# VHH binders against F-box/LRR-repeat protein At2g29910: the designs that were tried, part 5

Target 1, 352 residues: F-box/LRR-repeat protein At2g29910, of Arabidopsis thaliana (Mouse-ear cress) (q1pey8)
Amino acid sequence: MGSRDLISSLPDEILGKVLSLLPTKRAASTAVLSKRWNNLPALVDKLDINDAIGGPGGFPEFIDKTLALLTNSTTIKRTSLNNEFQYGESQVNTWIRSFLERGCLQLYLNAQSLYTIDTEFFTSNTLVELTITGGFSPDGLLPPGGVFFPKLKTLSLVLMTFVDSDMYELFISGCPLLEEFLLRNDEIEIPPVWNALVSSPSIKRLTIVHHFPNYREAHDGCWFRTPNLVYLDYSSYVPDWYEVDLGSLVEARLDLRSWERLRDEKAGGYGDCDSVYDDEEYPDDPILGDVTNLVTGLSNIKTLHLSPDSLEVFYFCCKSMPVFHNLLTLSFESAKKEAGQCCHFSSISLLT

## First folded at step 19 (VHH; from d2 with T58K)

Design g4
Fold by ESMFold2, look of step 20:
Structure g4 (fold): chain B 352 residues (1-352), chain A 124 residues (1-124)
Amino acid sequence: as target 1 above (352 residues)
Amino acid sequence: QVQLQESGGGLVQPGSSLRLSCAASGFTFDDYAMHWVRQAPGKGPEWVSSITGRGSFKIYAKSVKGRFSISRDNPSKTLYLQMNSLRPEDSAVYYCAKGSLFEFIRNPSEFDYRGQGTQVTVSS
């Protein structure tokens, strides 16, 4: 009410795009400002459900009303669910199933507790991007034919996404068009469950962060069965062996971490008085980890970025270096890291 | 509203077994993961084990894996911890909890205990 402003004079489609940039609670509140605006929730294509600030009872009713305002013909482009464990798994699964049945293109799930996912119904013929940050464990049958998301291009799994190691392989195989995969298990000290296997003919970009310094047993081996992979960003304590198919790889960024450096960092000290004679007279503990097959699998790349720790790993944990006939750029991460700062040598060819 | 009552602790010798119970009320028990945590004198809380609401997945801290077994009986709203091959370092007050595993890992000292806990003492 009152004198109109510039935003109120815009066409309904433009107002719908403005409302799509707001959180869902905010978009509904804006619609109360005028009668014309009350029709705009049907034009909103983003749904952000966040219970971090709210209590039970009122929030489910708001969600139900919001879903009712989104007509059957309205495509929800993006859905985000952030659950602070206030709601039980029955309600959460009901919401997830509703989001998937309405045909969203992007789904972001963030849980702070362990929720069982009803895997038989965890499927969509439209979903293109999926991010799961912790808290969702599978239960039940696979979807028909073992296909979860036939159109999925981008998958990000963060923290304890699955409590069953086989589920990672089953899920990836259930996304046959997957192009970009990110897996991060590093920010908390939890028991690891991922078996370090990535097998996919479709993945072109792979990002792996696998840091479990207290679980040496989680670093037995690593498999990259990714023949069409173009870009690898890989950060891990080094396992005892690798089996890789990286023949299409063009660019790699490596942050390989040695178990020797972890022991040194936990010990805390280095004396300026340590002598070379002590090192020669009393040999160090055996070197753990072997990256030889990984490095051999990288032999055809054009661009290689190495962290300082990776240089140490190449020296101590690599029994033979292949010839890098195609290498054009070799760069090194700076020891004093700043945003976007790295040391590299553009257009450098390693000649044999 | 949420109420948790731990029981089954006691004084035992090393190598003995105990079974802890946690009676739950005030919420839909089978909809939530449940956890056991323990706190020794002068130390911060330590996560012990977790179980999903349906009981299909169970997770154990490295220090207790193979010796402890978590379980639940959803009809009776009861959580259990079977503790075998007890060691002196297992001596602590044991609490059950409804909260998030990730909340406990991030901020273990801020874990909201709902019950009084049950004392387990393993000594000669």
Scores: ipSAE 0.489, ipTM 0.777, lowest interface PAE 2.4, mean pLDDT 75
Fold by OpenDDE, look of step 19:
Structure g4 (fold): chain B 352 residues (1-352), chain A 124 residues (1-124)
Amino acid sequence: as target 1 above (352 residues)
Amino acid sequence: QVQLQESGGGLVQPGSSLRLSCAASGFTFDDYAMHWVRQAPGKGPEWVSSITGRGSFKIYAKSVKGRFSISRDNPSKTLYLQMNSLRPEDSAVYYCAKGSLFEFIRNPSEFDYRGQGTQVTVSS
């Protein structure tokens, strides 16, 4: 029974969709199968470029060849570039330019190296989702109105390196339809630049990870001016003060960390117990932070998820007993230290 | 072949200044971010500073921020580190490096290339 070449009987459009399910390298490699297949990569709606597999050798050539195959393609909706190895800035910018020129709706950039990127990339009329991870920084000062994403709904900045905290504000302000914002800063060795300000009337979902145990100054204060925010996922060391407008907040997940605990962890290093804590240099006032304004801002929340550390923070860093008027669900994360396991929330229904 | 050669180290007093240089060859220098790293005796490698290929973006470790300044001259293919207000804790071998910064931060052995280093000793 001759193995019916079922694949060859499929319409080109379907084959294009099938190819979109494959890694880009594999999809591109099908172009050599026949004349028919040579044109099929142009029907791919997803371009995922990753150098993690196979090393840096030949990677630029691969990208260039792939882009050449897609020169007339208007079907690419999602583009991702993942660079673990270091390339020339010019090459990286060329690739990014090529992706944007094709009018992709979703762009994911990840780099383990530092790259200056052209300021022209901070404007797009087509992007709906933008994720930047790693060492990207704009080339110099952004022109007035230099950040403009009129259709962007989702913005994710992960370990992005900026010279100035104003860049975060520029990005947010340049996205008039921004609904979801994710900011993750947890690389301890790199000084934080973010000033802990989020101000937007359009953001509905906010995820903040701001962990700089070695930078107390990075946690001086926090501003959430997000009147239409519905969901907050907030992980940070406790700042000295909060200013929040969270009038629409329905659900929050909090992972607040106390500075006192950090002192204990640093002290708990196996060093000789005999280090006479010269009592003298402990600044008299334990820098505990203050979550009072945050808690007050959360008073109308319906669902609250707390880490164990957050509970401690509420106890020690709140000037008054937290009052939640509309709280329906309170859950606590399990203390399991293991990095990456989804904290199973045990839901304690507070039957008020 | 990529070559990096550091110079400018020496013995200096606390509060003094030094300027380190790194001569680069074997690649398109102006197209790659460059880094300074240091290693003190008995300590692991420490990231000090980085600068992008175009030189428009600079970052510093907390320990050196405000005291050190990284710069580059792309035409001469030279990387610099101006070190001001030197402290004894700045004593180390300083290396010029090329590679992925975040990989280095996570694993200090993960630079593609580094020089032989130049010794900086700050002592009274």
Scores: ipSAE 0.840, ipTM 0.936, lowest interface PAE 0.5, mean pLDDT 88

## First folded at step 21 (VHH)

Design i4 (from c4 with S100T)
Fold by OpenDDE, fold request of step 23:
Structure i4 (fold): chain B 352 residues (1-352), chain A 124 residues (1-124)
Amino acid sequence: as target 1 above (352 residues)
Amino acid sequence: QVQLQESGGGLVQPGSSLRLSCAASGFTFDDYAMHWVRQAPGKGPEWVSSITGRGSFKIYAKSVKGRFSISRDNPSKTLYLQMNSLRPEDSAVYYCAKGTLFEFIRNPSEYDYRGQGTQVTVSS
């Protein structure tokens, strides 16, 4: 009884959906099953390219072949590229360009290697969500009119660096409909290029992680020029100053870290007290930073979440505490039970 | 096969300058980011600097920022490291490398450096 190929009799639309449930490599491989299947991989709604499986050998050829197979595809909504290995910069740019030209709505780029992305071609009229992680450095000529992604609503930049701080501004400004912005700069020994400026009238949700304990100069100042910001998740060492426009802010989560703690962590090595305090001239005035302008900018907030460190920063680094007239909810994050030091956080009455 | 040959090291006094070179072959040099990594005696490898294939983007470790300059000549397939204001702590074997940046930053000891490296000794 010849096993009736029931699957091949399904409508193309259904087959496309089924193929979208498969890894891209497997979906693409179905093209060789029969004449009926030759064009079916082009009906997938996602393209997930990952070199973690199979190694670098043959990977470029695989991508190129897959892209060739999908040349006429108009149904791809999501594209992801994960590169754990090093490839030619020209190849990577070619792939990215190809992804954008296809009109995807979501693009996820992750690389362990360092690549310049040619900004002239880093544009799309359809892209709504962009995530870039790792060693991508957009540089070059601006797209026409300075617009990168006219329909982009969500942008996530994780452990990547533009060539200069101006490019951050240009990129954000080149996304006129940007509503959600995530910037995470931590755990990299690379000096940050970002100058701690976010300026956009369209951003409503902002998440920033800026942790450079070894780069104090990366924390000179912070600018939030985000008049329509409704939600802020902000984690950083305390800068010397803030300039903020947060008139629409409703909710904030703050994880502010003091520089003094860095001193204690260096001092808290239980080493034997007998080590001769080499008079390293403790710079006289420990620059503690100043959060006064930030806190003032938060005075109309309804919901505030503070880390334990943030509370300490508010106490030591705020010159004048404003009255929070609209504050409905104040919450504190539980200090991970590290054992011993019951820091008696005296109840900073933010409500008086 | 990728071949990398470092040169230009030597014994110098503090405050002096050296220029290291790395001759590359076996791949399309101008299309790949290149890196400098150094290993001091008794220490693990340390990432020093990286440059993109086109040379438009350069990054440096904090320890060398402002003193070292990475560059490349793509036609001659040569990577350079200009080292100014050398300090005793800069003494190490310097390797040029082709690979993933994050490997050099996070796990430099796991990388198989193909070159022999060039010895830089800064001593009074």
Scores: ipSAE 0.853, ipTM 0.944, lowest interface PAE 0.5, mean pLDDT 89
Fold by OpenDDE, look of step 21:
Structure i4 (fold): chain B 352 residues (1-352), chain A 124 residues (1-124)
Amino acid sequence: as target 1 above (352 residues)
Amino acid sequence: QVQLQESGGGLVQPGSSLRLSCAASGFTFDDYAMHWVRQAPGKGPEWVSSITGRGSFKIYAKSVKGRFSISRDNPSKTLYLQMNSLRPEDSAVYYCAKGTLFEFIRNPSEYDYRGQGTQVTVSS
């Protein structure tokens, strides 16, 4: 009973979907099976490019070949480029440009090296979601029209570097429909150029992780100019001041960290060194930061989640507590640092 | 073959300035970020500074920020490190390196290519 090649009987569109379930490398490899299969990769809706898996050919050749196979593809929805190795900046930009020109809806860029992104060409009329992780630094002129991504709704910047604060602001402003913004800076000791400003009338959901315990200067102040923000997830060491427009905020998760605790942790780990920290240079009044304006800005919130550290920060760093007239739910995170588990917010509904 | 050759090191007094150079060959220099790393005696390697291929973006370790300046001349394929206000703690072998930035930050021993280094000694 001849094993009916059931796969060959499938329409190309279905085969394309099937191939989309495979790693891109495997999907691309099917192109050699037949003339028919040579065209099937163009029907793949996901392009995941990762250099971690070395091919028999160099990674650049692989990606170029893959892109060549996809030249006529209009179906790519998601593209990811993960560069763990160092490549030429021009080549990386060529790849990025190629991805954008293809009209992908989602773009994920990750690099362990440092690359300048040519902002003049870093534009898309179709891109809805953009994630940039690692060593990308936008530089150059604004794209034609002064907008990067007119349809972008979700932006995630993880350890991204900017040449200056102006470029950062331009980048954000170049996303006029941005609704969800994630900014994460917590894995490197070198602070990215972020002026601690989030200014956008379109952002509804904001997630910020800003942890630079060795860089107090990275925590001088914070601006939230987000009048339509509904959800805030904010993790940071306490800055010296806040300026906030959070008039629409409904829910917030705060993980604010005190600078004092860092002193204690640093002091506790080194056992015996009687290092007489000459008391002299620490200004008497440890600038603990001030969350008063932030807390005041939260006064209309309905749901508030606080880390244990945040509660301490509220106690020590808030000069005056406002009345939370609309607060329905106050919850505290449990201190259990268990590695992998999502902070199960035990919601203690304090029914005021 | 990629070659990196550092020069410009020496013995200097605290507060003095020194300019290191790194001559690069064997690759398209202007297309790659370059790095300075240093290693002091008895200490592990430390990342010092990085610059993008075009030179438009520069990053510095906290320990050298405001005192050191990284630059490059792409036509001559030369990387520079201007070191001002030198301190005894800046004493180290300085290496020019090609590699990935984040790997350098996490593990300064991870590089694609590195020169032989140039000795910088700051001593009164």
Scores: ipSAE 0.732, ipTM 0.885, lowest interface PAE 0.6, mean pLDDT 86
Fold by OpenDDE, last read:
Structure i4 (fold): chain B 352 residues (1-352), chain A 124 residues (1-124)
Amino acid sequence: as target 1 above (352 residues)
Amino acid sequence: QVQLQESGGGLVQPGSSLRLSCAASGFTFDDYAMHWVRQAPGKGPEWVSSITGRGSFKIYAKSVKGRFSISRDNPSKTLYLQMNSLRPEDSAVYYCAKGTLFEFIRNPSEYDYRGQGTQVTVSS
């Protein structure tokens, strides 16, 4: 029974979609199958570049060839660049520039090294989603009041570093339509780090994982100036104080970490870093942080999810009894990594 | 082949200064971030500082921030580490590195140090 070439009977548009399901390298390789197939890669709507596949040798040439093949493509919606190998900054910038100039809707950048991005071309009128993971940093200072991504709705910064901590705010400000913001600092301590400030009237969903730096002095305060925030996922060590505008907040997931537990983890694994924290200047009352203002800011929330650590923090680091006027659902996360059985505990009206 | 040669180490008193150098060859120097790492006796490797290819971005470990300064001369393909206000805890073999900073931080023991390093000893 002759293997019926069912693929050749498909319209080019469908083939383009099929190719979009393949790794970019494989999709590009199909161009040699026939004259017809030579043009099909231009119909691919996804460009995933990963240098982990096939080793570093010849990868830049492959990318360039692939990009050349896709030059006439107006259908690229998603582009990802994963740099596990060490390429030159110039080459990386060339690729990023090419991606942005093509008018993609989604851009994912991942680097295992430090790359400065030329600010001159780091802009897009079409980009809706941007994810940056690793050692990308805009070159120099972002201009105050600059708009870089006028249509950006989702921004994710993972283990990113800037020249200045204030650049986080400048970057956010450069995205006037930003609705979702994710910030994750949970693996590597690379200064300057995030200063725990989010200020935006457009952000509706905020996800923060802020575990680094893992020393108390780096966590003085946290500012949430997000009046239209509806959802908050917040994992962090407890700072000394909060200033929050959360008037529209409906749902929150909190994973607040106490500094007392950090003392125990430092004792077990890393050897003699005798950082003799000179016990002298810590005032007698271990200021474990203060979540009072945060809790007050959450007083009108409808749904609250708490980690076990958060509950402890509420108990020890809140100067007053938490009052929730509109709380409908309170959930506690189980300490066991097993499956998210959200025990829906019914409406415990914490009536005062 | 990538070659890195560290120099400038020595025995110094606390509070003194040293300037380390790293001569690089075998790659386009100005196109790559460079790093300083150190390893003290009995301790694992520690990241010290990094600088981007153009030198526009510099970062430092907390332990050396304010005391050390990383710089580079791209025409001469040389990386520098100015170490001021040296402390006994700064005693280590210092290595310069070309590579992925994140991989180093995640797996410092597996990092291939291309150079021989330069010994810095701070002792009274």
Scores: ipSAE 0.665, ipTM 0.856, lowest interface PAE 0.8, mean pLDDT 85

Design i4 (from c4 with S100T)
Fold by ESMFold2, last read:
Structure i4 (fold): chain B 352 residues (1-352), chain A 124 residues (1-124)
Amino acid sequence: as target 1 above (352 residues)
Amino acid sequence: QVQLQESGGGLVQPGSSLRLSCAASGFTFDDYAMHWVRQAPGKGPEWVSSITGRGSFKIYAKSVKGRFSISRDNPSKTLYLQMNSLRPEDSAVYYCAKGTLFEFIRNPSEYDYRGQGTQVTVSS
């Protein structure tokens, strides 16, 4: 069954949908099955390009040939590029420009190298979801009006770096309809660039993973200016202070880490934070980080999930605790392993 | 046929400055990110710094950030590392390299360094 050309008797639209369910390499192999199938790559809805399967040999030529075969198509809606090997920066930018010019709705870029993205052409009026993993850095002038992706709803930046920390704010503001934002920065060897500011009236779901245990000096403050935020998933070592606008927040998942731990016996004798006492002195191991304003900003939530480390942060790094009038669910969760994460347990255990 | 030649090392006192250079040939230099990696005696290689092909974005290991500056001159196909406020722990053979960023951050010992390296020794 399947060895004949019976599949080729299906309408072209159905054959195109079948090919869209396969990786691009396999879809091209299927197109050789009959003469009619020679033009079906133009009907494929998904372009999935990955150099890990075939290695780097002929990969640029394969991409160029694939794009040439698809020149007549504007129907490719999902594009994924996974580059495990290093290629020329100008060539990579040509590929990205072609993906954006085709009007795709979803773009996934993953690279193991460090590439500059040409900001002049890093725009799309159709893109709804963008994921960038790896070392991509914008270079050039901002697009007209500072708008990158006017229809973008979901943005995920994983280990993405910018020339300047202000570019995070400009990039987010360049996506005026953005509803979901994920920022994951936990490659311990790369110094942090993000200045811990998220400002957006449109973001409803925010996920932040910002783990830099060796960069205490880069944890000055954190700003969440997200008045319409409904869901927060936040994992970080605690900065010295917070300024938050979280009035719409319904659910929070926190994995907060303190920088040092005080001995509990001493805290009971000298660490009393009583309104009667004017002089609050700590002996020789000061508490680092302050989540008071963050916790106060959570006072109206209905659901709160806390890691065990967050309990210690609430105890040692929070000077006052609000009343949680609306809290319906409080859960205590163990840390979860991140799928696809390239972190060894010994690297994680150096949290100290 | 990638060829890399490092130079500019030497013996200096703590607090001194040195400028390393790397002459590159056999590839389109301005189209590729470049890296500095160092190896101290008896230790594995350690990533130091990286720069994009255009030179507009630079990253540094924590141990050298604020003291070292990477740069490149694409017309002359030369990569540089300006090392200021040198410390004894900076003593190593320094290699320039072409490759992916995560090759050098995660698996620097598995890379085949093409140059001979340049020795930097910082001692009292």
Scores: ipSAE 0.528, ipTM 0.812, lowest interface PAE 2.3, mean pLDDT 76
Fold by OpenDDE, last read:
Structure i4 (fold): chain B 352 residues (1-352), chain A 124 residues (1-124)
Amino acid sequence: as target 1 above (352 residues)
Amino acid sequence: QVQLQESGGGLVQPGSSLRLSCAASGFTFDDYAMHWVRQAPGKGPEWVSSITGRGSFKIYAKSVKGRFSISRDNPSKTLYLQMNSLRPEDSAVYYCAKGTLFEFIRNPSEYDYRGQGTQVTVSS
């Protein structure tokens, strides 16, 4: 009984879906099976390119061939590029441009090397979600009209760098429909040039992780110009000052870290403190930071989640505690690393 | 074949300045980020500075920020490190390197290519 080739009996569209379940390298390799199969990779709905599998050798040739194979493809919704190895900046830009020109809805970029992204071509009319992780530095001319991504709703920047604060602001402003923004820089101690400045009337959800314990200057100040923000997840060492417009904020999770605690942890750790940070330059007055303006900006909030450190910071670094007239839920996170048990402590009226 | 050759090291007094050079060949120099790393006697390697291929973006380790300046001349395929206000703790072998940035920061011993290095000694 001849093994019925059930796969060959499937319509091309179904085969395209099946190929979408495979790694892109495997899917692309099927193109050599027959003339029919040569066209099937173009029907995939995702493109996942990763050099961690197989190493850097032949990777540029592979991606170029794959892109050539997909020249007429309009079905790709998600594209990811993961570069663990170093490539030419021009090649990387060519790949990124190609991904954007194809009209994907989601783009994920991850690189372990440092690349300038040419901003003139870093634009798409279809992109809805963008995640960038690693050493990408946007620079160059602006896209037409100064608009990068007119339909972008979700933006995640992890360890991304900008040449200056102006380019950062232009990039954010060039995403006029941005609703969800994640900014995280906690893996490597290279502070960004913008020091957690966020200015946008469209952003509704904001997540920030800004941890630079060895760079006090990275915590000079924080600006939130987000009048329509409804949710804030904010983790940072306490800056010297805040300027905030949070008039629409409903819920916040705060993980504010104290500089004093950091000193204590460094002093108590018997480890090889041979890092002679010359004590000389820190003026005797422990600048603890000031959260007064932030807390005042939160006064209309309905739900507030505080880390244990945040509570301490509120006590020591807030000069004047406002009345929280709309506060319905106040919760504290447990110091124990164990799983999500939000101890719902009922409404302790901070009015006492 | 990729080749990197450092030069410009020497013995200098504290507070003095020194300029290191790295001659590159065997690849499209202007298309790749370049790095400086150093290794002091008895210590592990330390990342010092990085620069993008076009030279528009520069980053520095905290220990050298404000004192050192990285630059490049792409037509001559040369990387530079201007070192000002030198300190005894800056004494090390300095290497020009090609590789991934985050690997250099996390583990400066991981590189694609590096030169033989140039010795910098700061002593009174």
Scores: ipSAE 0.840, ipTM 0.938, lowest interface PAE 0.5, mean pLDDT 89
Fold by ESMFold2, last read:
Structure i4 (fold): chain B 352 residues (1-352), chain A 124 residues (1-124)
Amino acid sequence: as target 1 above (352 residues)
Amino acid sequence: QVQLQESGGGLVQPGSSLRLSCAASGFTFDDYAMHWVRQAPGKGPEWVSSITGRGSFKIYAKSVKGRFSISRDNPSKTLYLQMNSLRPEDSAVYYCAKGTLFEFIRNPSEYDYRGQGTQVTVSS
């Protein structure tokens, strides 16, 4: 009967897998505690670098030392950098470039600060999955040939923006094998710069959350030039016009939000005797938004999920309804997922 | 130790312009994003604008976009806010700040502002 020393009794290859399950700061600390573990960073295929656990003290030195320790490693597969604190922009760019040069397959970047990423060096021939969350703003010269990530399959941009609206298209086109794209922007105090265009022959799954209730003036139109798209998950306040190429679409999940609900909420009040005696007329504002072309583009889908808000949009903002010849499932969904319900219909009769 | 000193405020008429300055020291100024935040009497602080360390990307709150312009001169370690077409609603104490973007957008009241700020008052 002895101590619970399970770690010291394991073969080196199993110890490397155990370290791959831990945040990298903890993994490097384990190596300092045991000389046997000095070469185990070469067996670690996941780097999870997070300053929220240990705070900012010594964090840049820790990253630099960890990268130096892994210089001879060929097994770097996944890298996650989570920066809750502010660091120097040049140093952060150096770290990101080092992660990409080591041939990682998956990169997750999360920062609470605002950093410019040098787009000329933001490239990788091996990266398959990229997530950028928070205050990273790519800027600079395009890489050679305009190709960022030739093998990228999955791209997620959360609370991220470019200096110019055209950079969204350039970045997506720089990922020629891209199959899944997620764009989520719902911070109402930051003005949108995305021009509501997604153009890609390769994207098969698209998720858009674009919630800017205070920026009606930025909702002129929306363009989905995605001929091979199979799945659409789309949540937005409705623009005045759509142009869509959705001929391959099988399933759509819609959370369309009307501007009329916002006007009612902003105009309402208790204890307000809303009677005007002015000479001028106060006509009702016009109905804003037109989803007719979007809904027409959905006419061949098999499965449609609608939020309650989307029903209001169909009533007020859709001039004609196509015949849904292939529709098998129509679901009505609750907005609450934690303890809520999802209201579904398993099937409906065909329209013909 | 971060040192920030705001200046350039004053009492002006509606429609006027002002340029605020922020002198910075105690850190590598050109490598850090900088922010302007304002606090009107009786209100909590409100984020106004942010700029990246090299100055290549600038963002503005909706209330000031098109009227205010943030800039920086990295050799002189100075941050600027050019305020045009001033309105009475712009009256506030203006602070410059170093920190994360989301500190100032989400939790501006929890930040320990380093300078005394500069008062801008817009009245007829």
Scores: ipSAE 0.577, ipTM 0.826, lowest interface PAE 2.0, mean pLDDT 78

